# Designs tried in a protein design chat: VH-VL binders against Large ribosomal subunit protein uL10m (mRpL10). Part 119

Target 1, 224 residues: Large ribosomal subunit protein uL10m (mRpL10), of Drosophila melanogaster (Fruit fly) (q9vpl3)
Amino acid sequence: RGKINIQRPKAPHYERARVVAVTQPKYPELPKAKSCFKTRAERTQQQQENPYNEIIAREVRNWLDHSRLVAFFHLSSITADDIFRVRVQLHKQNLHLKSYGSKIIEQAVKNTRYEAIVPLFHSNHCIVFSPDPEKTAALLRIVRRVPQMVLLGGIVEETMLSRNQLVAYAQMPGLHAVQAQLVQTLSQAPGHLIQQLQAHQNSFVQVLDVHAKNQMNEETPKST
Key: E = the ipSAE of ESMFold2; O = the ipSAE of OpenDDE; V2 = 0.75 times the mean of E and O plus 0.25 times the DockQ between their complexes.

## First folded at step 7 (VH-VL)

Design e32 (from y85 with heavy chain Y32H; framework fv_anetumab)
Fold by ESMFold2-Fast, scan of step 7:
Structure e32 (fold): chain C 224 residues (1-224), chain A 119 residues (1-119), chain B 111 residues (1-111)
Amino acid sequence: as target 1 above (224 residues)
Amino acid sequence: QVELVQSGAEVKKPGESLKISCKGSGYSFTDHWIGWVRQAPGKGLEWMGIIYPGDSDTRYSPSFQGQVTISADKSISTAYLQWSSLKASDTAMYYCATSFYDWGEFDYWGQGTLVTVSS
Amino acid sequence: DIALTQPASVSGSPGQSITISCTGTSSDVGGYNYVSWYQQHPGKAPKLMIYDVSNRPSGVSNRFSGSKSGNTASLTISGLQAEDEADYYCSSYDSSSTPYVFGGGTKLTVL
């Protein structure tokens, strides 16, 4: 059994099965006139496209509504095996890594309090959800070892935070009063926060450059 | 607290199969990566591969891909390193190690298993 | 891809400081802050001395320190003592296909 266990389907295979199940056409047959002239492929694609979008958009809305911690990342090229290992590590901490298309996200957040996040998803991206905001420190520790994931910002207790604000939140003691006060203080700069989140995404090359420079600066004082 | 206990020394002939073990105790076996490191006599350390016992996800060094199999049995908290056909060049000390810092900084090590392959 | 480059041997006198280098590429040492150092005494398993470039595990002497500049990481041992005589190995995350790779090792002799 040991060998069978190492060959069992991984999370990506289970996710593919789930997507197939969700996207299967579950609607009544088309009227005879239309079914006579449409190919099976055309009919299936048309039915799956619209139901697929709404079903996944509803999933995204449920994640946003029931998560007290949401973190947004730019995602560089990463192998399926590497992202699977990251997903497993995150899941142990009740952190759920999800990727959705930009149109799905736009549809999910349209006319909601989260509509402001749409610009973050016009490039390669992924999102981490958790019902537990205390896991922000664990999240940042794990993604520190995933250079392909670059933090853009997040939402904590329904308050939008920039990268720097989210890092500050993660470094605070686990005292509820102190964390609540920080979130309230940070929430009093709404216009600048949205601008900072958009700037991080637009200056992604600069973010990577700053990271590289910080690495060099950190190492220089310790060189013999 | 944390302890990794490896199986005893082995003396084998070329072409024989072998499976050595590493039993973890004092920690959550399924929540930490466990890896295998090889050291040929008088030579340096070589990273062979790692496994995450919780889902059996396994990563190999290119030098050892296809030459060995790494596996784990969650029910007895034991990791394995296996050869289908040993070669004289497999003579080495084999260490198992686990990481509490993530997946490659091995802070707890087994005592090592000496494998000698000769005719 | 290949093992990280370390000098085969370094030596020092008691009380002195020595530095061991570990040179890689932008896909390992230069690209990430995931450099570790191990100490190995003859006949024993390696011991983790430094992780994440400069952090020390519990129980490791503060005489051991780590740093990195570009593609080269360094382990510095201050106030050399006889028990520091051992083999030292660097290890780094490798983005090219493997999680980690070791350096060739450095024999430290305390004269």
Scores: ipSAE 0.005, ipTM 0.439, lowest interface PAE 12.4, mean pLDDT 75

Design e33 (from y85 with heavy chain Y52F; framework fv_anetumab; at its last look DockQ between E and O 0.22; V2 from the best seeds 0.00; counts 0 for: pae E 4.2 > 2, placed apart)
Fold by ESMFold2, look of step 8:
Structure e33 (fold): chain C 224 residues (1-224), chain A 119 residues (1-119), chain B 111 residues (1-111)
Amino acid sequence: as target 1 above (224 residues)
Amino acid sequence: QVELVQSGAEVKKPGESLKISCKGSGYSFTDYWIGWVRQAPGKGLEWMGIIFPGDSDTRYSPSFQGQVTISADKSISTAYLQWSSLKASDTAMYYCATSFYDWGEFDYWGQGTLVTVSS
Amino acid sequence: DIALTQPASVSGSPGQSITISCTGTSSDVGGYNYVSWYQQHPGKAPKLMIYDVSNRPSGVSNRFSGSKSGNTASLTISGLQAEDEADYYCSSYDSSSTPYVFGGGTKLTVL
């Protein structure tokens, strides 16, 4: 038998994450968020056969209704340890990482203004919720070191934003009054609002297609 | 304007206790890690440990675990590095620095606190 | 707690390009893109010059660039100037020992 596992170098960050978990109550229970972040196959099976789909759908509705920041990501293959570390980092910033099956999302947004988001969830995904839209910059800073999470776009203050609009929003934290005015201006007459949502939805699809193309053609990391 | 202001230089004898401070301003103190870095005279930089003031999550280098205490008081935006019993080998410059991450990318540094421990 | 190898000193003439190396292992420089470079003038605190291998913070001259290959990261300073004379430290996340390690430092002398 071997004494050393070369494949998995021992990591102080992994050790620190384990120490944090041990400081939970003496008999800690598995957090609901961890069970909700099952593998792709398990999520599909749970969605198809779980009698509690309405309970989970109500959870999604509750998050959507009480989050002023919602960000959508495409999720590539990632180890359970890595995603746990990311979830802990996000949680310290009041950012809540979740994943749900497409059928659960469809059920959650049924007969709501959010029905248009369902097509975004036909592949592997994750969602970050927060009550604090000022945390958009922190979110982007965390995920820049997680190439498995590819930003598709999001919702800020009930307004759909493209990836580029979210990045721009995050870069203006010192202009909070101006940012609030900008969001109000973008939320104009119903026809204008519908145009903004449709443009953002199309931009999400285009960004995903460009990201997939960029992943195939990426030859050299950019310096900036 | 992010600023870290450290307490003044200290001259101590072996066996004495010491607590030095690092006050942060111009940013959300509870949203960033504060790390401590030692530099012995004429030597390189050594990472000692780091704290997240928002929840007091604290990590130490194995070399410094049990040798120092890192703490923070978020009500006055101040982090601390503390010895219960100083040794001559503790003579060094001590820097505090901010990081968004729990390991590094130290964006802003304090001016340093020189600690001299001699008989 | 020095875990990354740097040359003790390097020198160059004004206008030249110089490169400072930082060699680690697959548990740090080789395994992660969390390499930073710091400049330290005598009597001053270090200053972050490069993060994430190759990115420059705001206000850092584009004469400074970073890269890595395998287990070795490199800081390149082009158009060397007198004010570049300082100590330079690399650093990295390290999964095998402490969560953060510095290199031993390199003294850059501008001739």
Scores: ipSAE 0.322, ipTM 0.666, lowest interface PAE 4.2, mean pLDDT 78
Fold by ESMFold2-Fast, scan of step 7:
Structure e33 (fold): chain C 224 residues (1-224), chain A 119 residues (1-119), chain B 111 residues (1-111)
Amino acid sequence: as target 1 above (224 residues)
Amino acid sequence: QVELVQSGAEVKKPGESLKISCKGSGYSFTDYWIGWVRQAPGKGLEWMGIIFPGDSDTRYSPSFQGQVTISADKSISTAYLQWSSLKASDTAMYYCATSFYDWGEFDYWGQGTLVTVSS
Amino acid sequence: DIALTQPASVSGSPGQSITISCTGTSSDVGGYNYVSWYQQHPGKAPKLMIYDVSNRPSGVSNRFSGSKSGNTASLTISGLQAEDEADYYCSSYDSSSTPYVFGGGTKLTVL
């Protein structure tokens, strides 16, 4: 090893620029529809909806429409430095980590085939998007190192998959056509899938709580 | 079937330039980090730096920043370690190794390149 | 100067179990479960034996096991064999100097 140096905190503007570069969406932004401003103004005035929320909801819909891989995670407390490292490694694999409020997610997927995912986001969450479904194995390898991120399920080639189905998909042959066909075979109805994912989420929360307590006891055991 | 093949041993004089290579095969070259690890005669392992060939993101140990340059050519799946001016203290075995993470284990190692710098 | 502390040498007889320690701080070994162990025979490149504290790559004997308690990680070799004679290095992610640090190495002698 080299010498031990006292490290100064990075300048905020440099760190911010790096995060922006790493997390910047790769999808082209669509020009604003000529008629959409009036609809937003009417909602703001009559329903008291924030027009900013509709803009972000459109961004979420754009991610969903242009991503062949979408993975949903429960997110536990994590430091800014740790999530930044995860975000950088994900970006290296063309995987884009995003966090959106539950209201924005609901607004984005309302009246779409993905409306069933809304209940997943009533707890702390984040989403990973990618245009490349081959990156599912890479995604799972990265999150193996991040116990704060717990996989709930996802969408591959527009097909909703449970956690176990997504793990199975990652282990399939590297041929796109074969993988797409297998995804269709593994798919479940949205209502059934969401019930399975919610039950799984509750079980994971319990397992994580027990694991965390056992981990702490193993690290600093006390005679009882 | 992952393999890292390094260039042959080098004998140089102080002040000379040198560029050694590490060719990867059997894996997706642009999806893994390649690191360089130095081992002086009879000493332990020292991490020098890493590069992600997909975008050429390169990070150096503070001890080696400015002393060496790490680069990669993804068209031929080859990473490089280079010196503009060698010193006798650069005499060491140099290993390349691949890692999926910039914070993780080195899965596969090259056979090493012995660099001897003497007058 | 070495970032992670290992004993310079350890010895054992065939069939015995030995343990090699690797001690760091809360910014490396203590803060993360990203400890790896490498085996190096004279004149050879290092070989990954353990990653993420306790996981073995395919092809590594189950006689090798890893553990961690606080700021100290340990490599245990059971049923010691002559071919285990080598130098062993621990390594960890380091949040303070990023991203990687090695231990000073331990020479294992099989008597």
Scores: ipSAE 0.612, ipTM 0.806, lowest interface PAE 1.4, mean pLDDT 80
Fold by OpenDDE, look of step 8:
Structure e33 (fold): chain C 224 residues (1-224), chain A 119 residues (1-119), chain B 111 residues (1-111)
Amino acid sequence: as target 1 above (224 residues)
Amino acid sequence: QVELVQSGAEVKKPGESLKISCKGSGYSFTDYWIGWVRQAPGKGLEWMGIIFPGDSDTRYSPSFQGQVTISADKSISTAYLQWSSLKASDTAMYYCATSFYDWGEFDYWGQGTLVTVSS
Amino acid sequence: DIALTQPASVSGSPGQSITISCTGTSSDVGGYNYVSWYQQHPGKAPKLMIYDVSNRPSGVSNRFSGSKSGNTASLTISGLQAEDEADYYCSSYDSSSTPYVFGGGTKLTVL
C-alpha cells in the first residue's frame, strides 16, 4: 500500500474535484474595511460640488458648535485597523474622531468664528471633538501612542490653542480643582479675620483687667 | 489616592462556583479599564482579561475565554471575576488592576485574592 | 502564542548596574512602543516601573530605565540596592493573538 504522500496529495478524481469545487463555501470576502480615511486622491475626487458636501459641512459646523474641545491632527500613513483602534479608545473617553476633506472644512467654517482653522487642513488630517474640555489630558494620553497622529493645535473653551498650549492646558489642574482651592482659600479668610479681630479684643480686655486690678490694689489701704 | 480592594482569600472544592470582587476608589471607575491577572504558585503573571465599566466592553485572553466571566457594577465601583465550576488548576493568586488603555499597562493593582481549590 | 522571553535570573552586587532583557517578535515588542516593566516582591502585588518602553510612573526611582532595540526591550537598574531584589516582568501588546502578554519573569538577586 503506497505511502500516502501527505505533502503532495494526488489531485482528486475529476468528479470529486468538481464536487469539492462546487461545495467549497464561498466565504464572502470580508468587506475590506474601507479605510475610514479616504486617500487624498479620493478626497479630491469627491470634492466635486456634491449636494452632499453641504450636508457634511453642516455636520462639521454642528460638531464645532457643540464641542468644548477640538483637536486637529495631521495623519501620516496609518492603517485602517490602527485608526479603528484609536477611534474606539477615544470614543470610550467621549472623544470623537472625524476626518473631513479640506474643501468641506472650508465650506463649513466660511464666515464663522472658526475660519482661522482652514490653514491647518492642507494634507491628511483628522479632528477630535469632545463636549468635555477636561478630556484634553485623556486625548493627549491616547494619541501619544499613535505616532501617525501629529497634534497641530486645537480649540478649548472657544479659544484657539497651539500644540504647546494644549499640552500645557492638559497639565493644569482641572477647573473644579482650582475652584475648590479658591473656595477653600476664601473660606479661610473670614476665619483668620475673625481670629485677628478677636485677638485684639481679647488683648484689650486683658489690658483693662490688669488696669482694674492695679487700681483695686492701689485703693486697698495697707491697714497697718 | 487610587485604591483597589479585593475580596478575601477563598478555599473551595472542585466543581464549586466562585465570584471574587475588586472595588475601586479614588478615581473615575467608568473611565478606566480594569483587568484580571492570574499568578499560579511559583509561576509568572498571566493576563486574563479586562472590562471597561463605562460600557461593559469585556475582552478575554484566548486562554481564559469561556473559562471565566468578568463583570462590573459601576454603581458600586466593583469588578468581578467568576467561575461556574472551579478546577484544581484554578488555584492561584488573582490580581485586579487598572489600565487607561485597552491593551496597556496596569497602573494600580489590588492586593490580590488567593483562591485555593482542593479536594 | 507570542511569548516574551526573559532570562530566568540575573544577579548583581550593590552599586552595580544590571540589565534585564525582554525579547519578542516584530508584531509586539518590535512593532510597538507598548513595553512595560513590573516589579514584584515576594508576597506582594506587581508594581509598574516602566511604561511605553522608557517612561517612569510617578514615584518610581530614576535608577530604573527602559530602552528598546529591535525586538528586544531592556530594563536597566543602576546603583543596585538590596531592595531591588525581586521578580521583574516585561509586558507588551500583541496584535496577532493574545492582546496583552507578560514575559516569563526574571528573578533579580542582589548579592
Scores: ipSAE 0.665, ipTM 0.838, lowest interface PAE 0.9, mean pLDDT 86
ESMFold2 (binder alone), look of step 8: mean pLDDT 91; pTM 0.931

Design e34 (from y85 with heavy chain Y52W; framework fv_anetumab)
Fold by ESMFold2-Fast, scan of step 7:
Structure e34 (fold): chain C 224 residues (1-224), chain A 119 residues (1-119), chain B 111 residues (1-111)
Amino acid sequence: as target 1 above (224 residues)
Amino acid sequence: QVELVQSGAEVKKPGESLKISCKGSGYSFTDYWIGWVRQAPGKGLEWMGIIWPGDSDTRYSPSFQGQVTISADKSISTAYLQWSSLKASDTAMYYCATSFYDWGEFDYWGQGTLVTVSS
Amino acid sequence: DIALTQPASVSGSPGQSITISCTGTSSDVGGYNYVSWYQQHPGKAPKLMIYDVSNRPSGVSNRFSGSKSGNTASLTISGLQAEDEADYYCSSYDSSSTPYVFGGGTKLTVL
């Protein structure tokens, strides 16, 4: 027998109702030895109206409101040392790695335009926040070395972007106004996106054509 | 265009102090690590350490910890490698190089500073 | 002691393919996909040729390729040219002590 002489009381001769009560599942937040039976109503209340969850949900909303870049990741098993290294490098780039429970995220985005992101958090996840949308390229460069972090999508300048749209955004550096326009373009229908890219390409071609004509006119004074 | 320009060659005697420099241009100086790599005559590359210029967070190889000091001045985009007292065994080519990761490759390299320590 | 083990020298003829090995442990080469390769010509600074085991920076010839199996990474140079004659160094992240270590280097001779 491996137990100490003092054993936890058992109820072999108690009323069946008492046996049912003591075998009912207890909330994870309560210590096993110290927990008391909770009714279904009390369990629902603790899950839905827990003050602790509401406070953290407000923290999440505050991060969402003050971040111009938010990226969502699925997080596979990773060692504490490895995630710490990643967190430090992200922090150097003003990127803030946070992890919140799915219930807290649901409460944070409830009644907001971002409510659609809730399904992304049904499994292990983490979120990266930054006030600087120009750090998207740096973020993706860092997580390229972290196969345990799989990009799901994000929010840039208050616009929800898919994984592919966020990757595309990272390849297009520019001024704030240009970046905002690109984000809007990336969230448009494919036809509109193609038309916008063609317009930009044509503008660049026009600049090159003007430059080429100016070079031809100036070739006379310069042999090269 | 990313460029790292290092200070000129140095000839010193054992016991003298020395500070060599590496000036970065063409990139955001505070968004990349700067490392120092030593190469003794006819020998291979030895990683000495790295610094994050934005906050001066510095990591050293165990072989060089306490032997040299790495520092940076972000106002002039310059990193430094310093010895308080040189030894003949410090004779080597010293390279500075940029890295995006403190666990990663060096993207761009300076031309090198030759340090000769002899009596 | 030595960080990563490379052969001291390797040789080949123009047009031939050669492979340079880089052997470490599970705390560096074997545990991570953060292996890089550098080329150094005499009197010049090293040049990054390969990063993250098999990726090439822009401007590096596709004759250079990288791979890894277990604790050993390999650099393969196909269609050898005279200008490939140089010293080659591997490097890796090291979780056991310093964040970065170099191999001992390999001198490539093209004859």
Scores: ipSAE 0.591, ipTM 0.799, lowest interface PAE 1.6, mean pLDDT 80

Design e35 (from y85 with heavy chain G54S; framework fv_anetumab)
Fold by ESMFold2-Fast, scan of step 7:
Structure e35 (fold): chain C 224 residues (1-224), chain A 119 residues (1-119), chain B 111 residues (1-111)
Amino acid sequence: as target 1 above (224 residues)
Amino acid sequence: QVELVQSGAEVKKPGESLKISCKGSGYSFTDYWIGWVRQAPGKGLEWMGIIYPSDSDTRYSPSFQGQVTISADKSISTAYLQWSSLKASDTAMYYCATSFYDWGEFDYWGQGTLVTVSS
Amino acid sequence: DIALTQPASVSGSPGQSITISCTGTSSDVGGYNYVSWYQQHPGKAPKLMIYDVSNRPSGVSNRFSGSKSGNTASLTISGLQAEDEADYYCSSYDSSSTPYVFGGGTKLTVL
């Protein structure tokens, strides 16, 4: 039966998460307000001596070193519940969604062949890591349902790929791609192959839409 | 070439146990969720639950939690739906179906297993 | 459990167009673009006709189209044929309960 109980509306999960975050008790061990009036040199040295940033930067380098697939995304506003669901589904496919501050990313990739990716992280972002490059198709299938995540590019087998190249790799994972592997990973029948093609077309449309919006954002006046 | 082959029809008495099966082939069995959908005679589709065969992560509809057990054996690419004690109200067609998402569409369906429970 | 609302039955003649509605809330149909439609002929397993609101799997006629406005999704069948006579079910992700919910179903009669 198609009954809907409209008598039980639920508050948005996002709004609840915000309230919890705002009302979280703060119990700082040391007064941090003192650091607001430090000299420029002291602030710079504290930034360089932040042991937690160095530890996290090492974690990022380990992910980069041990992952044969790395994908970079722009991340628009998304609820905690929605991103958690995405993270769980990714994890089922051995895909690990991570979010790091831009300073940590810059510190992690400094003096590496991947320094060129730093500009991608000057806005809100997230990264997906996997030791298995064959999961690229699964990754793109999952993110087709997450319009807040926009693929920017990635690294496969230590080779930096553009968005278009990564999409192409997902369809044909290099010279080792065979019909059976494609069928096993993407097409559980013709329906799955069509879903994969549909996802690529939707991603292409989104890229064109983003590009069009990045052109001058002006409304056309109507004359009557 | 994706196929879901379900076990044959069952006729049981109330109080008896039953385990029906769904064998998958032609796809990566451990990379897709397998769900169970119930359809009572002349009624609509009811989502019962799903299992991810790789790690046996299982999710149940609140209506079926504790009523049935969903399991999978990845070594033989087979999922199961089990009752410890059948009731007449369990009379229904039971479908297995695959989904890439635990929150997504079912793209491939088995032929169904008719379970009839009568005194 | 909260199910999606569909009309119990719809009818049409060969060559006509019909539309089946599927109404939910902001926690399912309204909040997400994850609406699917299934066709079920008597005595057969359901078949996926539409996914993600408006996408068709391979082998599904372009006479079938899907759309969504607010909390209501719609399945439209154009050029109605006798073989379209079946039960149609919508489904959606549901953030407030079980991750997947079906509509009550609509019986399509072709006269």
Scores: ipSAE 0.509, ipTM 0.754, lowest interface PAE 2.1, mean pLDDT 78

Design e36 (from y85 with heavy chain G54A; framework fv_anetumab)
Fold by ESMFold2-Fast, scan of step 7:
Structure e36 (fold): chain C 224 residues (1-224), chain A 119 residues (1-119), chain B 111 residues (1-111)
Amino acid sequence: as target 1 above (224 residues)
Amino acid sequence: QVELVQSGAEVKKPGESLKISCKGSGYSFTDYWIGWVRQAPGKGLEWMGIIYPADSDTRYSPSFQGQVTISADKSISTAYLQWSSLKASDTAMYYCATSFYDWGEFDYWGQGTLVTVSS
Amino acid sequence: DIALTQPASVSGSPGQSITISCTGTSSDVGGYNYVSWYQQHPGKAPKLMIYDVSNRPSGVSNRFSGSKSGNTASLTISGLQAEDEADYYCSSYDSSSTPYVFGGGTKLTVL
């Protein structure tokens, strides 16, 4: 029996009612409780994820709103040490490598002008942010050393650019007026850009599918 | 055009202190690492260390950790290599060189500073 | 500090091709495509000849080429000329200890 805290005693009537309720055998609570266990755990999991996702989504929106350069990458398997080295080098150039789940990115950009980027993030991805668009050349120079990071496209001065347009922008560093004009000239409608980027993702998925099928064909060769 | 200009040759006695310099021009000094490479007479190249001038992040070869100090002054685009007490074994040609990466090639090299330590 | 392994010397005649090897481990040459080659004439600073295994900086002759197989990188010089006589150093990123390591160097003699 545990010790009674005299400064916070419970009323005897409530303790008596509780004992009566516990001993009541009128409802089959155990089978119902076990049947509901997974649903309750699922509801608890969903509830916890929703608040955290909104907080992180707000962080993503802040990065998008305060960055004049945003670059999107497909990320292949890479060691923790190697990505850390890349992150440090990027940080020295005022380039901030971030990774967020696809669900969080969708939540962050929903009902914004950036909603069109969501399909880019259905596979492994990362994003680089910078307040300085002149760092685009430095960014591309750094990622050229990282074959696991494949440039998909980006946003410069709030304008969505394809991979080729971003590469063209990078080749004109230090010319502010010309760079602003180039961004305006190279801009594409978000739908068209997404079609190009989605085609690249679909091609990558096809490559993986072909590889899997080739492995199956090697295991089970054709008779002819 | 990118240029690294190193200080002139030095003749010193064992126990003396020394600070040699490497001045960069024609590029963004704070966007590149500056490394120091030693070459003893008739010997090969030895990487000593590297510094990022923007934040003074410095990394040393284990062979040179505690034996030399690498520093940089970004206001005058100059990197330094310093000894508190020279030894005869410090006699060598010292090169500075720039790299965009701390894990990559040296793009541009200084002309070298010959340091002779003898008595 | 463990240096990358190069032959101490190689020799060739004008017009011939020679290859200089640079052998490391899986933590340097074998693990990454960050191999560079430098040429050094007597009394001069080293000059970058090859970076990222096989890429040439602007101004470097196409007679110089680089390759890598496993833990060994190679510098090949075709159509040897007297001016190619120099010391050649390989270098690589090193994930195990220092971010940068040099090979011991190879003296090329053009006979």
Scores: ipSAE 0.570, ipTM 0.798, lowest interface PAE 1.7, mean pLDDT 80

